Miniprotein binders against Hydroxyethylthiazole kinase (thiM). Designs and how they scored, part 3

Target 1, 273 residues: Hydroxyethylthiazole kinase (thiM), of Natranaerobius thermophilus (b2a1a8)
Amino acid sequence: MSTFNSNFKLGTYLTQVRQENPLVHAITNYVTMNDCANITLAAGASPAMCESRDEVSDFVPLAKALYINIGTINQEHKDSIYLAAEKASELEIPIVLDPVGAVAIKSRLDLVKDLLTNYNVSCIKGNNAEIKCLAGRKGHGKGMDSLDLGEDIQMVNSELSEKYNTMVLATGKTDLITKGNITVKVSNGTPLLGRITGSGCMLGILISAFIGASDNDWEAGIAATVSMGVVGEMAEESISSSTDLGSFRVKIFDHMAALTSKELQERGNVSEL
Short names: E, the ipSAE of ESMFold2; O, the ipSAE of OpenDDE; V2, 0.75 times the mean of E and O plus 0.25 times the DockQ between their complexes.

## First folded at step 2 (miniprotein)

Design L10 (from h3L, 20 letters changed; at its last look DockQ between E and O 0.02; V2 from the best seeds 0.00; counts 0 for: pae O 16.5 > 1.5, pTM E .798 < .8, off the site)
Fold by OpenDDE base, look of step 3:
Structure L10 (fold): chain B 273 residues (1-273), chain A 92 residues (1-92)
Amino acid sequence: as target 1 above (273 residues)
Amino acid sequence: SPELKELEQKIDELESKVKELEDRLNEAKKGDPELQEAKRRLEWLKLLLEFLKLLLEEAKEGNPEVELIEKLLELLEKRIERLEKELSKLES
């Protein structure tokens, strides 16, 4: 029996997003940019995709959170990321970082490590392989599944969290969220989220929205993670076939927009490890 | 251009400061967690310096990223100052 720790405030944070309507500054990849914008709007936040080197420093102060996804790295994007991260850190604007591709590309790994070392990153979100790689472990392939990580992912999360003083979200069949030596398990979601493009990116920007609307990054990040999982479950319930991936994708936005604080609180499955 | 020369001089100055910090860190006792963090920060400074050098070379080749170089120099300077303060605390 998964001990439903009724102690986590989830619904309050969704309410805060909708009340505050935080501007989320996103520097993200071209593949998921539109879906990131749509999920942000559906949650009740405001997305802005300002990537220009000339504008980014002036734009950062307007936002309540900065989402950085390193999926499209050209020199201009890299420059903009550094400028934005610096300005956000100066202004104590929370940064959410998605280390996409860090396992496969050394230059991306180095960039992520630099960001984590030198800027105020409130949350790093990656799959198990990315998190392991960041923690200096040899990443064995595409392993998104917790099974490939064994008993070691919690330890890896804690090591990474303490090293960079950040919240670590390792995504998988179950999501593990760690701050220091505290880890919570989120058991919401569906395998269908892994079958659409950008579910991880959408989660990243959603975390940014929730963190941006709250003074509690830890609980806000958990609530965001639960929200994405719950919406995924609801979307799966709304399709006629497991192959209706296009419909599933659309239903994610519909259910995010319709999600109530009560539903989030009731459907949320969070346990402390 | 006179502007590029000025930027080059500033990069050289900051590189010298980074080298001084590296020497100080290498002389410090091994095993202090704070020292390890300082070393990580130093490595980042070195990477930023290399990036600045690359941008400067691009600027010399006719792609003037002067404003970006200036912004990154300011960043580098701030981070150097921060690391200097941290090291001074560790040495005290």
Scores: ipSAE 0.000, ipTM 0.163, lowest interface PAE 16.5, mean pLDDT 86
Fold by ESMFold2, look of step 3:
Structure L10 (fold): chain B 273 residues (1-273), chain A 92 residues (1-92)
Amino acid sequence: as target 1 above (273 residues)
Amino acid sequence: SPELKELEQKIDELESKVKELEDRLNEAKKGDPELQEAKRRLEWLKLLLEFLKLLLEEAKEGNPEVELIEKLLELLEKRIERLEKELSKLES
């Protein structure tokens, strides 16, 4: 079995995060705020959770990346997202977008597509279902009429990546990360990550931190995804039973804080598809 | 897993109902603006149904979002009921 590009140095990107201490501006709901903040701090970055429509444009210039989690949206949240995305695009600050089920609701799907069309989104992250749904314009119908449940997520990722000029991460049993026609498979992680709340938001803001600290968004995004998987594995190794989900969650933060660039490089399980 | 099987059964039931509504709308054969709005609502029901199918398949692969599936199922049910009532009025 061959490894993905023997020159690829995953550990470099974690080192850069810790050296740069990038500020990541996050717009998310209160359910995910603490998890997002804690994983960001654990990785060596700094979170900023300003969501006020009156203040958000003043905070974006301080950030190295903008993380937008689209779930339940009130009007204040929507206004803040547009103001932040506009400012980030003006300043060439990378945007990481997490639709979080929004694609099933017309007004939220419109918001996701509007952001992807009008602003420079560096990465869109979703589970396989969310990614397939976002791409469900196949078969010459409107909406999801052409959606094939057995459709190859690699092909769906490539289509979205080409259409929106963005990196696409489809999370699942393994994670598929695509830019253009190149897809990388990350095999790190544990099913336990799906058994706790917040894993998706933690991954999204972690990608934002890595991209914000680096000149190479593609490799930084891969390194962030590997990092989340590796700390999930390390957290699982730290508990006695798969029912220890509270301990598992706490151990994720502990292991992210303790993770070394050498450990990341050694444990990373990445291959080109 | 028992919860996933119950959710799958519910999705199958609602899919059958959506198909029945589609057949009734196609048989209405009317260019009325109210009928066109009903057809648009049917399109969004089909969209939500297909998204629910994808979420269920992801849940089977070990990435469960059961709470989201349950909330969207409740939404789908309510919208199906409203569309059925509106279609019945249009059919006279």
Scores: ipSAE 0.000, ipTM 0.327, lowest interface PAE 12.8, mean pLDDT 82
Fold by ESMFold2-Fast, scan of step 2:
Structure L10 (fold): chain B 273 residues (1-273), chain A 92 residues (1-92)
Amino acid sequence: as target 1 above (273 residues)
Amino acid sequence: SPELKELEQKIDELESKVKELEDRLNEAKKGDPELQEAKRRLEWLKLLLEFLKLLLEEAKEGNPEVELIEKLLELLEKRIERLEKELSKLES
């Protein structure tokens, strides 16, 4: 709903992360927890992987952002998510929500909708199928081509953004970020990010770190998305073969830690649709 | 700063306790769901400890989040005591 300013300085948001060293409270999946912690540290923020119902209420007040990823959910995690979201909303700590598996599992979809309805979520990040599913578009798509991020996904993003008063990021070949009726296209990235596990989860916690260091959720979220894409490009440039996926993964962390504000500003490829 | 030295000493003390908890968990049999959850809690404690070390370094450079460090030390101490109690029950 705010007018997007294409002249904003992406590099400023990376500088803020490193100056503020925001504490990011993450309730995330066990498959990618280690990568989420390490990408957060590489960016210059501090992760806390706190998931116990005994711990979340005490920890949320110390955090600058709460990242919720439902990829490996059980009943205690569900309880912890509600307790953490309640406390974060009470204290106006930004929440970033990653609806992993919501397409396939009804109980996850119900949880995500409940969180969006009852709490102030700053950003929801999902792939095209997850975002469309949240908007009530059922299309399982064994052979459905979701690579086209044209007007259909832009309209879905806008619908969800207005319904839940949240920023919506739909990830794909290009990433679409929407707030109200304003949509921004991020053209940074590499297909190799889809060839390793956890790149989407790393993006989610990275968005949390950037938002946690800034009073401007919209621009910070865009800067985080660009940062992940730029780092992916740099990592690809650093490997000898596209089959060097292990080296590619390692280089993501190396390049995130080394990324400068100037490099982010120069490499960023962002346009308003 | 005498205050920062006291915080550093407390961090070192709690780091030793975290290491003791890690050793105790490593002695336990793999595959127990309660032990897997305790191991996840230990990883959280280790991450909080590393964050506290980072905050202490920042404080030494003139960004003294002293109040935050004190609150996180109290939280870490309480969570260590809880995990110690839980492990003692599992060991018995």
Scores: ipSAE 0.000, ipTM 0.246, lowest interface PAE 12.8, mean pLDDT 82
ESMFold2 (binder alone), look of step 3: mean pLDDT 80; pTM 0.763

Design L11 (from h3L with I48F W51L A55M A75L)
Fold by ESMFold2-Fast, scan of step 2:
Structure L11 (fold): chain B 273 residues (1-273), chain A 92 residues (1-92)
Amino acid sequence: as target 1 above (273 residues)
Amino acid sequence: SPELKELEQKIDELESKVKELEDRLNEAKKGDPELQEAKKELRFLKRFLELLKRMLELAKEGNPEVDEIEYQLKLLEELIKELEKELSKLES
């Protein structure tokens, strides 16, 4: 077991985002679009929320990363997603995929699997249920009983990472990020992140920004995950009551913008499993 | 070089246009949801312009990405035109 708090260069990746100011192309849902744009700006990156089928292919070449959130889907959105993913793969622009609703909706699960099979996805970010569903649990592949048998999410992450040649982030009480057979546990965060809408989507686009600014996807993805958790902790420390959820949300953006390399390094709570 | 001077002049022209759109948005009434969306687009265009200015400085150092800067300038110009059309509709 390794500890990354003092020997992993987390702060370097935050500095790189602010120096490079990467353009992040996001195709996301309308509920969280504003927060995704604002967290990207707060981190020091530039968001582009281009969704039009006629425009996405021309817009992707400007971007350093493509964030795909399948939370809203119709035929035109599917076409835009495929066109953007194809162009990003052609240009070796990293893709971050958020499989929102894949557990509940088969057509979304099929879309996610198709994207992972046909395109170069750098990172899949989902909650534990979404990640296990992608690995064939919930009446798919291994069947419904897999989750009830206490199957370790670390093993599920490794299976998906190897199958799709991608980094896998499973969010939960603690976040696990896996690349191949290497898994890192991120213990930063606060339960208050689960009490506002869109914190998961904000994490997805933040990962995209960090990856877009770096040639090291693995470490950049870890740094983004830690940054979101640390900012959540700082936002909680800045409010008077745990019921001040509106203030908490506002403080997330304030602290992301103010976060220093030193603070990220000192507060980061990361261990290798 | 003559080519770099032309790109620099175009960037200056687009920067002036972005500032014009910012001034127009600042004169508009607060609280309109469509106006808030236009302000978000303007913020994005300002960051896009900063990126192109950085790329131009790299090109001055002999970077072979001059063609890429030219392509991105054309895209920024089209995005500025779209925001201008949107703002004109809001003003009418």
Scores: ipSAE 0.000, ipTM 0.111, lowest interface PAE 19.9, mean pLDDT 80

Design L7 (from h3L, 17 letters changed)
Fold by ESMFold2-Fast, scan of step 2:
Formats: sequence, C-alpha cells, structure tokens
Structure L7 (fold): chain B 273 residues (1-273), chain A 92 residues (1-92)
Amino acid sequence: as target 1 above (273 residues)
Amino acid sequence: SPELKELEQKIDELESKVKELEDRLNEAKKGDPELQEAKKELEELKYSLELLKELLKQAKEGNPEVKFIERLLKWLERAIKLLEKELSKLES
C-alpha cells in the first residue's frame, strides 16, 4: 500500500522522464503501435516495440518498464507476452497491463487473470467496464459479468488493487486511480480523446514511461495520467473546430513534447476521494 | 445522436454475420477437433456481441463511454473475419 501526499509535485515526474530517458518495452496491438511509440518519444522516453518470441527475453533486461496491451493477439504474440512478463517479474521491472477486450472475449479475460495471478503487475489500466469485469461484477444480460456501469468504481478499484497487489486506473469522464484503499480522482481531459483511436493505449505506455523513470510508482502513475489529460486539453485549445480530429491528434504529440513541468503542475486537477 | 445511430447500424450488421457463422457451424460435419475450436471462438464472439448490445442500450440512456463501444466493435469485426476464414477452410 502507498499513501497519496498533498505535497506531491506532478512536474517533478515529467522532469524525471526527460532526465532518465527510460526504455519502455511495449507489446501492443498493430493498430495503435505507431501512436504508442510516438507519444513515448514525445514525453522524452524511448520505445522498444519488440514482440518476437525469439527476441523478447533479450529485450526485457534492457527496459525500465514493460507495457502489455492485449488488443491484437495471435499465438506467437501470446507466447511473447508470457515470456516477457516472466522475465520482467524475475528482474523486478514494472509491468503495466492494459486488458483491452478482456470483458468482451473470455479467452482474453483468462489471459489477463493468468498474468495478474502469476506475475508482478504494477498497474492495471482499463475503462470502467473492463475494470468491473476483472472484479467479477455481474451486469446486464444473463451469464455476463461486470456490466452494471452504475456501480461505484472506487470500491471495485480497491477490491482489485488488494486482490492483485497493484494500482488500478479506471478511465472515464474522470479517471480514478487506486492503490489499496487510497483513491485519487484526475479531472483533466477532453471528450475529444474519446473520438480518436489509441488515446487509451497512449495513456498506458505513458504510465509505463513515468513509472520506469521513478522510484515512486504511485505518484508517477498519477503524473502520467494528468499529463495525458493536460495535453488533451491543450490540443483541444489549439484547434479551430471540434471536427478537426486529425489536427487534434497531431497536437497531442506536439503538446506532449512541449509540455513543461510548470505547466503540468499548474494545470493538474487532482483530488483525493 | 448520429454517432450512436451509426454504431447501432454496425452492431446490427455484426449480429447478422454472427448468426450466419453460427448457422454454418451447425451445418458443418461433427466430431472434427478444428470444428470444436471454431465453436469455442463463436461462443466468444456471441459473448462480445451481447456486451456491445448492452453497452449501446446504456449509451442511449447516457451511461457508457462511446469510445469503449467503438473499441469493442473494431475487435469484434476482426474476430468475425478470422473465424469466417477458419470456417471457409473447414468447409473445403
């Protein structure tokens, strides 16, 4: 368990990413791979998008964090995930897990639960439905779990955090980050992030970069979440129309690269629940 | 909203395709181990489709995040195409 301190300085964690230039090993889906690599570079970290079964064991020891996104899986990709998670756990390299599609596809849910049970996962990042599904919550439709989206996500986050000894980020209109019984609400962001593909995956790898550069995974994870929200706001401010989604996407990378520790500190909207 | 109407139309199209694949699997020869694997994949697709239908219903009521529906829809489209390819091989 960690405690969130009101004296926390968000800007310090962005500075650490740029000073340390952490190598982030990412195993992710082909649709968002390019955006994940570019947001990592924009933040001041180095992406390694190695997924080959024959290469992942050699890559993991070089990395400061491992990002796993299960959005596009074949057998070789699955093998690489297990090999990378095993090696990262042995070397105490933090693992960030994005359980994309786990609530919709039973075999992916089983993969995610297997990873959480057998390996040392530092952070689980998902939307409210994904997080509730991992907690085994029943929802609408006979035989389906986790589909009651009106349930208190703070309680669900705490249950998962304690069960798997990990921090849990549930993304939504506001983002809730929990470690044990401590929950922090991040109110930065824009609905436009929901109108482009890959923003969630970019957040996941960004969390990996921040925790890879820091000795404080809890506060670094919060700082990464705030950073994504703040650059989303800045990108929205930089476009002339809400229909300029292509420009909005480009401005996310521009603002992440230009973001200062002072701007992050001043614009961060974080409260403990 | 126009966005929700577009998602509803795409979900309806996927529901029709899942039903088609279910019918084709039921008509295929029994006892084949590859056919048993395809049936498991179909059950996963049916589960995903049911989730999408519930999320769309809740979105119309102002509850779920549209981004999640779009992500699930995209994955389900890909999974259906993979199963369709697998089934075509089994029907040879």
Scores: ipSAE 0.000, ipTM 0.220, lowest interface PAE 16.0, mean pLDDT 80

Design L8 (from h3L, 17 letters changed)
Fold by ESMFold2-Fast, scan of step 2:
Structure L8 (fold): chain B 273 residues (1-273), chain A 92 residues (1-92)
Amino acid sequence: as target 1 above (273 residues)
Amino acid sequence: SPELKELEQKIDELESKVKELEDRLNEAKKGDPELQEAKYSLELLKELLEQLKEELEKAKEGNPEVEEIEKQLKFLERLIKWLERALSKLES
């Protein structure tokens, strides 16, 4: 049985974003910063890209959510991330963490582990390889502590969710969202999202906006994930050819801004595993 | 200046490698979130390479930040290895 289509209203969370207009503080990578700001505006929230070491602690209290994307590494960004995460945790402002590039780069993996251990992270969003790496970071050897090629991502999500008291979103052809031992599969989306830069980063900040507007992080995070997938489908339906990637990108923003609660509920393809 | 000459050679090698990775990424046809991560990594490499070029030019002007350039080179080498692994998976 589809719990989400039957038992809760996805559209309620979209309505809350637009009614509350949450301020989302983002410390993100420079490649996708503009698209992240624009998708936030299209959803009905307000983005703020305050990243200065000297300013982030004063800025965090104004925000309803903090989005951290570790895609750029320099000392100032690292300092700003720690200062912002500390302040957000003190004020119980939800943190969404996007561990871009943690798989092969030890310093990024260490940063992510430190953030998860020391601060209250509401949601971590990564691809399957990033999520598995977080569960098996110490697996350099053979036999016990290693990442297996056939490891079940649902099990890994659950382990990380319980360990860090966080929601875990593993992105793929279908998205798996886990809180504790409950896992939900989101089957909305289109391969075209993988053919433009920044769709995963846009998902991360969108989750931040939805969580920032709601008292229910779990359902809000699911609603954001479904919204991005539905909007991707609508954008694909609006172009003449699969090679119209520029038009596809533009239509993502148009459809996010126009998306109704009814459309989100009707098009949502969500099941509990 | 032998040390700066060696760093300049390594930067030129990284620049050539980034171009090779960009060509390979443009040939990848799989549309999934893993392709997005590879695209992000390539753009990050380009950005960091420009920063490294600026640091090299400052060092040539008599501002000796050789250790900082070496740290940036090691980071870029690790990011390149990650991108190569990601592209190999996409190509297979």
Scores: ipSAE 0.000, ipTM 0.095, lowest interface PAE 21.7, mean pLDDT 79

Design L9 (from h3L, 17 letters changed)
Fold by ESMFold2-Fast, scan of step 2:
Structure L9 (fold): chain B 273 residues (1-273), chain A 92 residues (1-92)
Amino acid sequence: as target 1 above (273 residues)
Amino acid sequence: SPELKELEQKIDELESKVKELEDRLNEAKKGDPELQEAKELLEFLKILLKWLKRLLERAKEGNPEVKLIEDLLESLEEAIEYLEKELSKLES
């Protein structure tokens, strides 16, 4: 299928983002909106936070990718999401879907399932619990209130990928990206990314930017995931203490803006499972 | 802010240029295959101008979109230059 685990290829996708400067239409949550805009700019892309029901259909054709994050949602937001997803699907503009809160809130899970069923979604990005929930794994473990069923996330990713004809990214200590029966493990990153708000949302819009600049969604999505992980590692190396979370956050943007194709090539840690 | 006023003035200037190009396209002989491509580009420029104006109003309300406005202005300027060259070919 796809060629990957090549540092040269990963660096090429970062170069394409900066050469193409893709416009990313984002319908996202108010908590992380500013960070999503700034990481997109740091990578070399252009974010546009157009959410108005009256305007999203006119805006979508200008964009190279549509990022949908359902973290904060009201009726107009839902209307805008459906209208934007319909237009993007008609025009074959890639959609990246971030199902924030789908595990805890039934109305969000229903919205995500509707979007996946009715529209062509290029990538779903979620944590392990969100991904397992989308695949129908809502059981409880022995003596626990946890949604952790002990099931292999690789198998769950593949099932969901085939069901919805989409790329599935499950984030964790290592990130697993699946398309059909092919799963790639990204081992870049740092636990500090879990200590600040919005790192997952920043990854989602970053994937949108990379996919928007490329004709190869699979490799572009992998390159974006590696880039976020590498930048996290660089940011951690740049602070004096693990409690310097504010400095860590600032360094994420600095290193994303400064990241070179060569650095991405050398630091990328990717393997096929 | 002074920066937003300069962006607004630039948008107004480019809108005037797009209207000039629209008039020139309307004067060109109908039935030329190259006119269809030029008309599609003109329609795109009009949509892009609409979005620049919307982003400018949001920036005036305190929303951070200045870099996006600058990037879209650059894209609009390049597309206008391309359409100008294509029209010059059609007129000669």
Scores: ipSAE 0.000, ipTM 0.164, lowest interface PAE 17.5, mean pLDDT 80

Design a10 (from h3a, 19 letters changed)
Fold by ESMFold2-Fast, scan of step 2:
Structure a10 (fold): chain B 273 residues (1-273), chain A 83 residues (1-83)
Amino acid sequence: as target 1 above (273 residues)
Amino acid sequence: SELERRLEWAELLIEFLELLLEEAKKGDPELELIEKLVELLEKRIERLEKELKGDNPELQKKLDELKQRIDELTKRLEEAKSE
């Protein structure tokens, strides 16, 4: 077993989630809302999907974390996002932001940048394309094609992290999580997670639950990312064929609920870059 | 559909309130918030019922199930306040 993994004490963060049962206030897209709630319950946290403009400001103070996912969005959701983010930032309740669709839709990119500029965001979680888009052009010319994907995204993560004083998680074949100039690679996971809807959104709310239960957002965010990857691996091991995607999806929830702190520590595959 | 997603939202909030009530005791400030959220759920369910107009029996069944759970929440809230 890796000494590095042992140093992080990953299992401690899962134990904290289950001991505290943190309330996670989520404003998320309608496609994955139910899966996000269920993965949160499976982990040992409590999801609350309060999206009404008239109620979010009163609800935020009860939450241990606020998860914002910009997927399917309408005007009321937009208003609720701003009101919730303002209240959470005021009360120093951690915000986890998932910039879904920011690459394709300029109005979403503008909303995400506005949130990052005006509010205290603890973590940004996106795929490589979303994270790069959010960071904008590196300067002049193009260097992306001459750099390894991992090296390129590491630099982008670091620049974004410094600019917005936030932790940045770029999901891909391997997940890279950065705080300032420190980057950690999480090598747990399975390509099957990319073959079901909502695994990225489930990761976002799971990060929110772990951060909400801990005073150490950096290690909690890493532990949440490892937990999702480990559970994906266990779910894959539990199916008979790689085409059993329905069974795979069901097994993600089963394994998240059953996951022990010992299993998380033993299976965790984390390295500093 | 939009109506289906609004029903899913209501169900998730009901689940959360059920969990909060399990640990709530007389005098807890959370009881006032739970009461307000239950009242809000009742109003939203009423609006959803009017919008459905009986055209979708599957959604109507789900709506009826949620109404029963809200009634149970109201009963449990009353018990928590009077323990």
Scores: ipSAE 0.000, ipTM 0.223, lowest interface PAE 13.4, mean pLDDT 80

